# VHH binders against Radical S-adenosyl methionine domain-containing protein 1, mitochondrial (RSAD1): the designs that were tried, part 7

Target 1, 237 residues: Radical S-adenosyl methionine domain-containing protein 1, mitochondrial (RSAD1), of Bos taurus (Bovine) (a5d7b1r34to270)
Amino acid sequence: APGSQRAALYVHWPYCEKRCSYCNFNKYIPRGVDEAALRRCLVIEAQTLLRLSGVRRVESVFFGGGTPSLASPHTVAAVLEAVAQAAHLPADSEVTLEANPTSASGSRLAAFGAAGVNRLSIGLQSLDDTELQLLGRTHSARDALQTLAEAQRLFPGRVSVDLMLGLPAQQVGPWLRQLQGLLRCCDDHVSLYQLSLERGTTLFTQVQQGALPAPDPELAAEMYQEGRAVLREAGFR
Short names: E, the ipSAE of ESMFold2; O, the ipSAE of OpenDDE; V2, 0.75 times the mean of E and O plus 0.25 times the DockQ between their complexes.

## First folded at step 1 (VHH)

Design Y06 (framework vhh_7yz9_2)
Fold by ESMFold2-Fast, scan of step 1:
Structure Y06 (fold): chain B 237 residues (1-237), chain A 122 residues (1-122)
Amino acid sequence: as target 1 above (237 residues)
Amino acid sequence: QWQLVESGGGLVQAGGSLRLSCTASGFTVSSNYMGWYRQTAGNEREWVAFITSGGSTTYADSVKGRFTISRDNAKNTVYLQMNSLKPEDTAVYYCAKERWFGELSPYYFDYWGQGTPVTVSS
């Protein structure tokens, strides 16, 4: 079967340093996990997918999943080399790594740049420390903004920030003020993502027990629409 | 509604074999990247094996050559054939659905079964 001649490749990193409250399973890096074996797995997967799909050109690569900034830069380099061997990966292709502020030191970010990463997506999620605690994040808003500044220094014009909406008790007005504040600190791109409550998560249990109000999907839709308008007015894409 | 049901665990002597099964409902295993993980009491989970939507397989170094992951699309089931079992393979084995696609998704959820215990006596 004829496959696409061009594609975007998603590379999944399955481990987190800390379990997020909205994740269904503990995604800590297991003691004794063999990253060399995982690296080999990712390399074979990328080569096999490209071969079977018939893709001849890879326009972008995205490292996402749990916390890709916990991965060895050698693993990132190995995957990119495998992609370049199986298909054409242009020198100006976008190679993005998703980073958690807690695990994204300047030295690690620089090493990812040396490995071939040329864009960063910073998982800020909120500028409200109470919301960050609710999400199970280990960083404060202040710490995340410091990481963002360092990322912008190392990857000028090539850093995006993720912001969540639809959190329990979250309201449109205060959330839009968070977004507007964030835009004063961002130069490139902001991605808006809605929280989903899954059975088995800490957040689902707290809502079920009445400890937290259920998220309002109509408010989430309003946040998304108004947030997109704010981004458009500010010249963000 | 997504469900993963593991079965096939039990007690076995060192050098023996077991085949674990993972039956999925609510989604199609052939369209997903599926994996097996294991966890011992007091320790964190360990990756064991993956099978891609395209059918390619990879294994952790500790089990390579002894374990084989496979899939039966008609039964919507993933298997783990475990040969030459060792006492250190004693663990609860979990089946998981992983994400793999050509586009960014910031919301990733592991869909895990309840696990099936395996005890390997010396």
Scores: ipSAE 0.000, ipTM 0.107, lowest interface PAE 16.5, mean pLDDT 75

Design Y07 (framework vhh_7yz9_2)
Fold by ESMFold2-Fast, scan of step 1:
Structure Y07 (fold): chain B 237 residues (1-237), chain A 121 residues (1-121)
Amino acid sequence: as target 1 above (237 residues)
Amino acid sequence: QWQLVESGGGLVQAGGSLRLSCTASGFTFSNYWMGWYRQTAGNEREWVAFIYSGGSTTYADSVKGRFTISRDNAKNTVYLQMNSLKPEDTAVYYCATDSYRSGYYTPFDYWGQGTPVTVSS
């Protein structure tokens, strides 16, 4: 029948290992986090929302927000079990988890797979260590590539990579070389994200105070257009 | 000392069955999630099956419908019942825990030493 109740579910994980200088919502630094309480809240919210909305089928689940890879696999499994109890969650549904490239063990990523995750979105952001420092990232480019290789090993064909463009002082040529280098290490999917300077972020304050040059929207547009062309020529979606 | 000891591996003909056991000591078994992983020579470990503390289970597509994971908390043991075995199932099988404390991760998973399974044509 027309109007079947189907949905995609977004599960928000509110904590980061470190504050990201560009993210207004990702301001949490985990100290004294009571994950058992948060897990209970997420389970209740998922069950209540699905029952009240009348959703009968959940076609995909996405764990995002701060750094979902810091969450216990138990929390991920509990939410997925709650979803399956409240609605039909097909065995072949896409269940994606956003992961921050850290030196975390591969057994951690494997445990997320065991919990029901079948896709990873790796927040690489840059292959330039100076740019990673600017963004407030805790990893180096080398650490990020090691995490990517490990993720691809554990989730073959099911890993996407996020790359940022439009950073202060960033130029088209060097950024395109980063993208081309990344494509030699990736399979099938790369997402390009333009930096947004939002009020209340550390990066916004540094630009406002003249400590960093303002991003150039024309250069950002050029990066996006050229990057999309490079991805198409390489067969990426 | 925390310890996981696998047993039940061996040589079996295609189409046959084996039951693997993994016995835990040194921790409160019933609080932990348990999983089975396998590794072939020259390749990385791949996940096979998982059982949560509440009893729900999940399986890799390659084994779904043929393998069954279960646990006996009174015996501190997790099992993998393997039916309709194929030559492609030949691997060293490992059991592992996932641990947490008040909802928080530990940086360490506990792994067994592995038990070899060989499926001949």
Scores: ipSAE 0.000, ipTM 0.138, lowest interface PAE 16.8, mean pLDDT 76

Design Y08 (framework vhh_7yz9_2)
Fold by ESMFold2-Fast, scan of step 1:
Structure Y08 (fold): chain B 237 residues (1-237), chain A 122 residues (1-122)
Amino acid sequence: as target 1 above (237 residues)
Amino acid sequence: QWQLVESGGGLVQAGGSLRLSCTASGFTFSSYSMGWYRQTAGNEREWVAFITSGGSTTYADSVKGRFTISRDNAKNTVYLQMNSLKPEDTAVYYCARHYSGYDYGREAFDIWGQGTPVTVSS
């Protein structure tokens, strides 16, 4: 059947370890990340997926996974160049980078913009410092809000904030107060992410061993419903 | 580079005491929860004790009242003080950084030590 194939491309950081097997790269990796090797693997993966799928137009690119803001802006630029060579990447395509407030300095964010990133997703996750500590975050809520303000200055109208719900011991009322507080500091977009206790994660293990109370899925569903209503009433997407 | 270096393991008599240390480098130690795990021969790794960045502690029922976890943020070190040791406490003990690099509920980045063996004679 005739027609152009359109796609959204997800670039996973670190993604190379799983895909490098068909590049015949199977030696022990130095304790530090070999970013040149990772960059080559990400470029090859992007080109291969586009060629095999027959995709002609890439409408959006999303750099996600662990902490993409730790990646070199050069690696981001190389992947985007590879996409543009293998398919059409329109100038108005959304190119989003997930950023951790701890690693997202103003100069680093500006460098990602120069590399082709035109949208940021800031992983705030909580405005409660105890919840941030539970999640292993190195930033305070105050520090994260300062990073958000800097990101909004550099990428006006193009920053989303990620807020987590369904954390162990989290309650609807206090969480809704966090969301309302965040809306006073954010004009662009707020994304709500429900905690997923995936087997093999540290959080899953801690809940399984009784170190943390299990998240209540009924309360999580209630948070999502009420959070979406608050966002809708405030005019947020 | 990130590193967790464990020390203090060894041979001890039943009823004795031992103090394990785990020194961290390459990350902001004071911001992370730290834990101790142990693995006995032929069994899966089990959790022993937790300490949050704020200093709150939690213990497995098997060690409650006998073991004490503590931290010294100035030295980037977490400790496990083990008292009234029993032969059943014989295991390889592992230090771990928890919830680190957990950004979007999808992935956790754990740093683990290499383990330190503890043998408690009967």
Scores: ipSAE 0.000, ipTM 0.107, lowest interface PAE 15.9, mean pLDDT 74

Design Y09 (framework vhh_7yz9_2)
Fold by ESMFold2-Fast, scan of step 1:
Formats: C-alpha cells, structure tokens, sequence
Structure Y09 (fold): chain B 237 residues (1-237), chain A 121 residues (1-121)
C-alpha cells in the first residue's frame, strides 16, 4: 500500500569502546574508522530504506547498537537530516541516543542535543563495581552516576537509565538496595532488564567453566516483581 | 543504493551439504556485521548465524557445530557453509547486514527474496 503505517527508525552504530561480556550481536571495538565514509553510508541507507518501504512519517528515531555516544554529533545530525528529507519527521518526535557513561561527557551530550537528540538512554547496568567488571563495563559506579546527573541537567525529564537483574550470584536484597540507591539519584525513568546468557560471550564461557554460577531464572523473576513494586511505590511508571 | 544478493540454495538429501553466498553492493561491506536468517513453512523468521567486522562468529543452538559463517571482504561476500543438513533445516535463507531498521528489526536489514533450501529425508 502507498503511504505505509507510521514507523520507528532504528539506527545501528556498529562500534563500541569495549565488547560487553553479555553481548554477542554486532559489537565492534574500533582500531580506526573512517567516520566520514560511514556517515555517507548511513545517510544513503536511511534515504533508500525509507523510500523503498513507503514510510511517509517517522514518529521516533533510536540510535543504538554498539556505543552510539562514540559517534560524531555531525553523523547523528546528517542521519536526522536524511530522514527529514525522505519522510516527515515531526519537530517533537522522540530522538533517543544510547549512551555509555564513559563516552557521554557533558559537552558531548550537549552536542548531541544540538544535533537533534532529545532523549537519552544511559546504559548503567549496575551500581556494583564488581558486577560492572563482570559485565565488561569500563566505567565505575561513581563515573556512571556523575554522567547520569549531567544527562538529567541537559535532558530534564527525558533520561532513561538501564539496570540489569538476574546476574550470576546476584541476590534480591543487595539488588533492591542498588535500585533504591539509583532512585535517590534519578527521578526520570528506570528500565529493568533481565540478563540473557548468550552462547559465544565471555560471561557464558565463565559460567560453563564453573567460574560463575548459572543465573537463576526464578530469582530473576522475583527481582523483577519486587523491583516493579519499588518503582510503582516511588511513583515511576 | 545498497543490496544483498543471495545464491547457493537448492535441493539436498539429509546428511548432505550446501554453501550459500551473499554478495553486497552499495555500502562499505567490511565495516558491518553480517548474518543469516531463515524462515520455515510460514513461521516467524529466525536468526541462524552472525559474523562481526573482526570475524568473530555466533550461531543459533540448532545449527552450532553444523553450520559455519565466514566472510571475504575483498569480494564483499558472506558465506554460510551448511553441513549435516536435516529436514528441519528446510527454509528460505536470507542474508542480512547490521544497520538501519525501519520496523520489526533492530540489528539487521534484509534485501531480496532469499535463497530456498530443501532437505529431503
């Protein structure tokens, strides 16, 4: 049919600062990248896909994948311009960028805002430094909280924080204390994600070698239920 | 414009082998992750294998040990070597690249009709 339904556009950034131990899909660690060439490729890809799909209106854009906060704000701006050229992108559409705390300084976040980003998703994952190391994260809990505070100042009411549950050896009590601690520092939005143990990851190998206990799905379910209750009581949706 | 052209499908007996190829054009192939998906008997499309920019590979549990994904950046081609084929591997196989997704796909894009594979018992 001409003029397909309203669409959400996902833009995949193929590079990351470090491969996460729990991630297995399309995580690259750049040694050197021709970003000008990548920018040109993303622009023509966006225009071609929108034209061929018949999409007339793009309601939201999400920059995800590896570590989109490593991308040049110029590349983000160029993609958004291409989308606006090929389809209708309303001025108040949600444009979200996933940010890693170590690559999302205030000046960089402000530059993304100038490029058209109006929402941030901060991949915190944990407030426990041992858990962050397990997940292959390069930031400390302190650094992540500092980045979160800066993001909240620049994008008030439009910052989401991602917190993982169901990690190996993780217990309900300590995890709920992490969530409660996070809620003292963040009043926008918190997303809870259950760990998916994927074959081919460092984390999967450590569990198979007996270095880590296997995640307990019943315990993860309990964490999710109690975490949702904490969020509801605190006024989060 | 970018495109992916799949080839190598066909009819094969159980226990046999096939090699699928996918040639890319219109983008800088070497900087994207590439993957294979399949769709069986009208069921939802499922992923089969992925290969990263650096050559690291990941496989669905159903094909691990039997299928091998590889790439040749000089030829802008990704391959799927399928060994010890089973009747349940019968499907249309689609080549995919990481990047922009309009709807329904978050990590990979698709182009073309795919290549059909039929495994007889």
Amino acid sequence: as target 1 above (237 residues)
Amino acid sequence: QWQLVESGGGLVQAGGSLRLSCTASGFTFSIYAMGWYRQTAGNEREWVAFITYGGSTTYADSVKGRFTISRDNAKNTVYLQMNSLKPEDTAVYYCAKSGIAVTGTYDFDYWGQGTPVTVSS
Scores: ipSAE 0.000, ipTM 0.197, lowest interface PAE 12.9, mean pLDDT 75

Design Y10 (framework vhh_7yz9_2)
Fold by ESMFold2-Fast, scan of step 1:
Structure Y10 (fold): chain B 237 residues (1-237), chain A 120 residues (1-120)
Amino acid sequence: as target 1 above (237 residues)
Amino acid sequence: QWQLVESGGGLVQAGGSLRLSCTASGFTFSSYAMGWYRQTAGNEREWVAFITSGGSTTYADSVKGRFTISRDNAKNTVYLQMNSLKPEDTAVYYCVRYGDYWGEYYFDYWGQGTPVTVSS
């Protein structure tokens, strides 16, 4: 029944500083975006979705999509307030924000905490700067690890780091060494994501043109299985 | 089962006008916010305009005062009226539906795109 539903709410931030070469959901942030108008639109959308769905309780909120860490903390606060007005949002609900390292200073992360965010997902993706360049990322591995350290200080026990596997020309051994290196710097959780080579992306075009080798699904499966074993042995779950 | 079909693109002289249309099917159109994006070869996708289910509009600075987004819920159609076109407006224009959830995933639904070429 719609009126009795519990739900997890995903809030899509439609903009990012730069479009990632592997992601179809990221949008370039245009110069001069009127964030006050965008904030009003997001509030209306949240209220409309909750009204139409009949959801009475929102158990978690996830700010994702482009680069939510580019959003004003006031916009995040306004959306959470709109949710709380339309449905029951318990004080202990997980409110997660995806953060790109280059747009998430410690003061900005602290402001998101004040706005109601209580969990962070850090999009590291790789510890190899060449792989980060291939993925179209604007941060270095060093910058990402600095952001991770600050995030873990501000959100103890509530930080996840995203690491990709299955990239073109990527091999199991070197990737496992990246994962092991990351575990020396990570306190909480690591999420492993297999590259999906989606039509319409820069990476898809480069593979189709023969500029990059196609990802090997057997190697990707091996990376995932061995990565899970490494995480299990280190006490990550 | 959803579809977004753009039309109205083409060739136009600088200073001219075009109206793009995007006809939706497979969902309750009136319940969703809609937008327009554009992309040129080798460049990032650029947001152009946004319209809420209630009709509130927002525009990129590069097009504000020249472009108007509107919707006709009875026809399941969103429009982009483009006036005072400049050569730098040359791009493939995409219609987007916002705000769909599939389990723990959120999807923006994209049309196929319609090319616009503005000659000097």
Scores: ipSAE 0.000, ipTM 0.112, lowest interface PAE 16.2, mean pLDDT 76

Design Y11 (framework vhh_7yz9_2)
Fold by ESMFold2-Fast, scan of step 1:
Structure Y11 (fold): chain B 237 residues (1-237), chain A 121 residues (1-121)
Amino acid sequence: as target 1 above (237 residues)
Amino acid sequence: QWQLVESGGGLVQAGGSLRLSCTASGFTFSRYAMGWYRQTAGNEREWVAFITSGGSTTYADSVKGRFTISRDNAKNTVYLQMNSLKPEDTAVYYCAAEPYGLGWSSEYDYWGQGTPVTVSS
């Protein structure tokens, strides 16, 4: 009904440290980025969207896109303040930030918590270093698990991890072993994401040129089904 | 030096209960995930139960509902409470510290020496 609208807000961070091989957004981080100017633009955009939509209550906020953990905690705080000024942002609202292990030290994660973030989504993607290299990730599996442990200490019960499936040459058995290993280190939630080969990405080009085998959609479907069963059996969301 | 010491094994009759303990030293126990594994003669070690640094637990289907894993970070100890024991639970039980959860034979795991459990019919 008009005037009683409730919404989830998605805040897009457009930059990453380096362009991920599977991502078609965020070409580069420009030298001399004026984050204060970007912060002002994000604040204005959030306020404008809330004003135009007539939303009175924001039930959740999600910082996603490229690598939101590269943003200044002050920028995150400014956006949340703008939301709270334009609409009601309850204390029990989920405020989630996507974090890349490469840019998510314990001190930085703590600063995001101080800025108003109360949930983290850690972009782990894989526990296999060869797969991480294929995805263009700059962190090792060990580095990612260390970041996960620190995140769980700072945000107990409020950390989710992202794991990808359907990668070129990936097989069901080894991937399920990764998932089972990951569940032993996770306290809250695991999200499974199927690789999508997007035109304009490095992975798409490598597959098209024959440098990498094409992902098998049947194996990807099997991974997803088996992975969901493993998650349900372990009591994960 | 890193060390894991298991205790609490022994002989018990079917339907009985037993509590295993594993005490850690030489590393920051609270940061490690802890697991229990068992091995029968002629077979490889099989996973039984797991507890994360944050306290989340997972169990093998064969022991679910009968075994409970728990930890006491103040005492650097992980426990396995075994109820409704069956003859097929007879094995040597091992605890392991698993910082990364990578593979069954991870080089990052530290293993105890094992404690035997015998369940009579």
Scores: ipSAE 0.000, ipTM 0.132, lowest interface PAE 18.1, mean pLDDT 77

Design Y12 (framework vhh_7yz9_2)
Fold by ESMFold2-Fast, scan of step 1:
Structure Y12 (fold): chain B 237 residues (1-237), chain A 124 residues (1-124)
Amino acid sequence: as target 1 above (237 residues)
Amino acid sequence: QWQLVESGGGLVQAGGSLRLSCTASGFTFSSYAMGWYRQTAGNEREWVAFITSGGSTTYADSVKGRFTISRDNAKNTVYLQMNSLKPEDTAVYYCARSYEIGWGSGTHTYFDYWGQGTPVTVSS
């Protein structure tokens, strides 16, 4: 019975276990210099997970984690081939790749499409350059919107945009104006994510030291409720 | 740059027929496989039919025997002939360019460019 189950596969980028005999995982590998070795590790990991879990059919594949759009399209293609060899991967399966605007040029997005990606999740996070700087993003709102426009041209009807809420000093009114502005530029799907402060980050340290106000959970809840209402009114899910 | 334009959709009675067309520009049409997909409100896109650059065809079980996919490389056009239409065939129909990845044990087909769609409504 275990070999008859259906599944969605999550591929974490970068991901390479210490026991991978084809690479000695080190901090330099995620920089892409030794991507052939990382590609081999990801292929082995995907095949091993499918065999150990007894999965026979993979209905969707999601490339997420760090910054999957930094990966070579050949690495994405190799993982998808490995999945298809270990289990049934239907031609109409959803294959999603998370893209950071900083590393997702139109030519790179087209190459991912050629490699087997048929959906994109664009990490926009904010239309306010001050908020993008706060989040440590290296792209501007204008650059992110250009990437979104190119993504929607190359993957019409198959692009999701991520927007963050609950940032320090963020207010409901200005954030709703950001969301409404995004909806004028976005054709398909918007995902709303609440900020989670993690110890050890620059943002956490700035809040702890009083350089930034702490996020307000009630304000974040209000933003989420109002944002969902705006999305429903505009026909987005 | 790459462009796919669907046409031929409309309103038709159950048991009727429609022929959809998709005209391509901006790439070497004869070198690519082409496919048709459809989407109903509230549902994911469903694969309908596929034709290789060599003319081989494959169909979803729901449309086998009723739909025929064909291509005319001189016109850069792929067609979907839909016969014996049912209310369940009501959807927006999309044309897609297909990319084949062939290594080792097999060839896998992926769809990398979608058109804007053409709506088909089948009344009872």
Scores: ipSAE 0.000, ipTM 0.090, lowest interface PAE 21.5, mean pLDDT 74

Design Y13 (framework vhh_7yz9_2)
Fold by ESMFold2-Fast, scan of step 1:
Structure Y13 (fold): chain B 237 residues (1-237), chain A 121 residues (1-121)
Amino acid sequence: as target 1 above (237 residues)
Amino acid sequence: QWQLVESGGGLVQAGGSLRLSCTASGFTFSDYAMGWYRQTAGNEREWVAFIYSGGSTTYADSVKGRFTISRDNAKNTVYLQMNSLKPEDTAVYYCAKRVEYGGSYFVYDYWGQGTPVTVSS
């Protein structure tokens, strides 16, 4: 039925501030990105696809991929307006933006809110600075927690935090202590992500060369199961 | 014009099994990743499982080992076999088609109308 054509729109931002060592996405901010041209392309693409596909309602919008918090809030607003023109986008629909702590100042987060974003997913990944360096992250744990606090102030009850597990040499006990510490600082949701070793990444090369131990899938599974138990006990979903 | 139609939902006792089906039309089914989402009242839709055009599968940890996703390209149908059902699995289940456009600049998950599943003890 035509009314059954609902969609969750995922907008892939192709640029990162820096290429993360676990990411096979080799697009980082090149010199002189023409964001106005990209914005026009995204708008035309969204409107054309929605009209051709017959989608009548967009249930949610998610800005992800590289580092969406590097995008202009104007680009985010333009895409949301294009969606609203081509299909029904409810005013209270969930509009989530993935934010990297290094590009998520309070002024930028507030501007995204003004553009139509009403939920944030903060890519914390770890509370251990050595693990953050391994992942190629540009933020420290301290910086990430400061960003989290500001995000929670601007989007109370609507901030998710991303935490990775299954990193090389990572152990269950210390990782669970990281999670428990993080829960004291969170007010909504924590998402647990297992490291994926993709060909072409720095981490994949280091593991293949024997410079880093290979992740243990059984330990990763144990971390996930115990992490979920900790989340349930603390009332998180 | 493309369409996704779910079937197979209903009432089932805890520990029981259900098989959901989703029949697709209007596109080259074998070229697309297909999946299942579920939604409880007051919550956003969460992904359950995906099966890619090459046949590889992924599962949410809450259902891993209990649910199995499969596809029949000749019948344009994706299935979700749900075993060892728990009251927590009670939700409306949505079939999803994944479309990438503009070289992965946009990824859309298009859903059908959903089929309700109620698990009682």
Scores: ipSAE 0.000, ipTM 0.181, lowest interface PAE 14.8, mean pLDDT 75

## First folded at step 2 (VHH)

Design B3a (from B03 with T57Y; framework vhh_brivekimig_d4; at its last look DockQ between E and O 0.01; V2 from the best seeds 0.00; counts 0 for: pae E 21.6 > 2, grease 30.6 > 24.2, SAP .767 > .668, placed apart)
Fold by ESMFold2, look of step 2:
Structure B3a (fold): chain B 237 residues (1-237), chain A 123 residues (1-123)
Amino acid sequence: as target 1 above (237 residues)
Amino acid sequence: EVQLVESGGGVVQPGGSLRLSCAASGFTFSDYYMSWVRQAPGKGPEWVSSISSSGSYILYADSVKGRFTISRDNSKNTLYLQMNSLRPEDTALYYCAKVTYYYDSSGYRFDYSSQGTLVTVSS
């Protein structure tokens, strides 16, 4: 029927492989996950929500939350099948998965593609190893660039990345050179995120105690303004 | 001009200790993160440790954690590396580096490095 409800579906993966020093998203990093049980719960939840909502057409699916690339590709496939059984999922729907470099090898990325993923969002944060360690990330800049290259080969024109600014001790020039180097690898979207010191995080405590300098908001604003200019000159948003 | 002068290297037995020093001049030492980088014979540079401008934030390579201690004295413009429980694998030319965050495959460059100080751990 005309006027049937259409929707974008968000699938939340609740686990990270490691708690980031700046992120307040997940409190716990479990040593193990019962994937089959979680897969069953996600399938049931997706089908139930679609039935209760009356949604007839799903125009996009986004796998987000903690570290969705820790999910088995079988789980992604099962959820997408459940969505397609409960509603119309067009063949050209955008299906995005958030990934980090440590859990997103080329063979694993290809398996996500076979499961139905057609767009990736890569959580790089930085291309500087000292910054990555300060942020509590588990990957190196080299790993991140290798993952990005593999992602672009498998998902040409459908890979987005993020880069953080306003970290303690960052300088505008070196950060802009990171961004410019990144643009040689990315062909879809680059997100610039300003660091926000959130209570309850390791990074907030270190700044509060004087172990790290407080981020300079004027410097962060300059980095954002200059970063956006670089993105516009390269044809990005 | 930036100058970094290392000292304190030498020959030690496995399990021994050495303390490296790096005297800095030609820049405001207290404004910069500092690092130790080492280069074993026939190999490329390997990052060892970094310390923040104030000395409050410290990072170590996994290969040296628990054995090496980085420190700085901003009043003397001096960076230190205390190396304990030395192993033959620690044999290298050790460089003091002003940290410059540039993109490359190693994660940063060690511009303004000095001549280094040689540490040899031999049985």
Scores: ipSAE 0.000, ipTM 0.087, lowest interface PAE 21.6, mean pLDDT 72
Fold by OpenDDE, look of step 2:
Structure B3a (fold): chain B 237 residues (1-237), chain A 123 residues (1-123)
Amino acid sequence: as target 1 above (237 residues)
Amino acid sequence: EVQLVESGGGVVQPGGSLRLSCAASGFTFSDYYMSWVRQAPGKGPEWVSSISSSGSYILYADSVKGRFTISRDNSKNTLYLQMNSLRPEDTALYYCAKVTYYYDSSGYRFDYSSQGTLVTVSS
């Protein structure tokens, strides 16, 4: 073994409620998931991995993948406990959970906090309902803002928000207004993600068949540059 | 016989990116944890990252957190390491390793490639 080191742990939740039109990740749409069985497997894998690696200290844990917020808080708690049993998990370790607005009620978010989560990454993606529909998201802009408000209430200063750019037919002006609107209610971290059309996805097929216009890379670049400028002006990195 | 063949190494400038691959054969790839380990000139081996058999769990060394991404394709018997924001201190020979864990003895073994792939980060 190469020896004990400080490490970051990533936990992959493989399930989504619905596949996004742009997502090409290996995800499963659950049709009756035995979460207890999954929990047992996750606990075993976590302990095994930590033992094999010789890691004695876990600096951070990140729950990501599909929709981790679909996991029961009990499952999250069990995983974190398993980690803490196998390695030192400091109290000040960053524990992040990715959450979609559709699956993130205030009570559920609070339960994740009680389970040991201390940071949220909200998959907002857009504040435009038409764009959200285009992306195959099941939440509305209103839902997203409500989730964000609850997240910030429960996890003050520890909420990250994801916003996409470079969508088909998307324009710079309206997108910047979305970003500015987001910044009125988010003061921690905003991540800008440019859409990448991936083969095998619904969105790719729609663009290829002419049902949707191809994203304009120049507009996307402009959005990114202007967006970064807006973020800087607002005090973000 | 376990065979691991790394590829994708090269010379890059600081801030650059590389993607390493490890082709595995001679065992049921999908049943094993896999790891990346690197060895810099004049230094001992350093663990970089590990991934569980299903990919459900991933560990990163603190030194590469946020910059490197480990992944696997069990259908192709291939392990990957995406390296972004490379630094001179990342210069090393990179090895992939098969990890065998023995539950009864609480022991484990690493099977490393004999060759590795060289990553050089320099201006």
Scores: ipSAE 0.176, ipTM 0.615, lowest interface PAE 1.1, mean pLDDT 89
ESMFold2 (binder alone), look of step 2: mean pLDDT 80; pTM 0.795

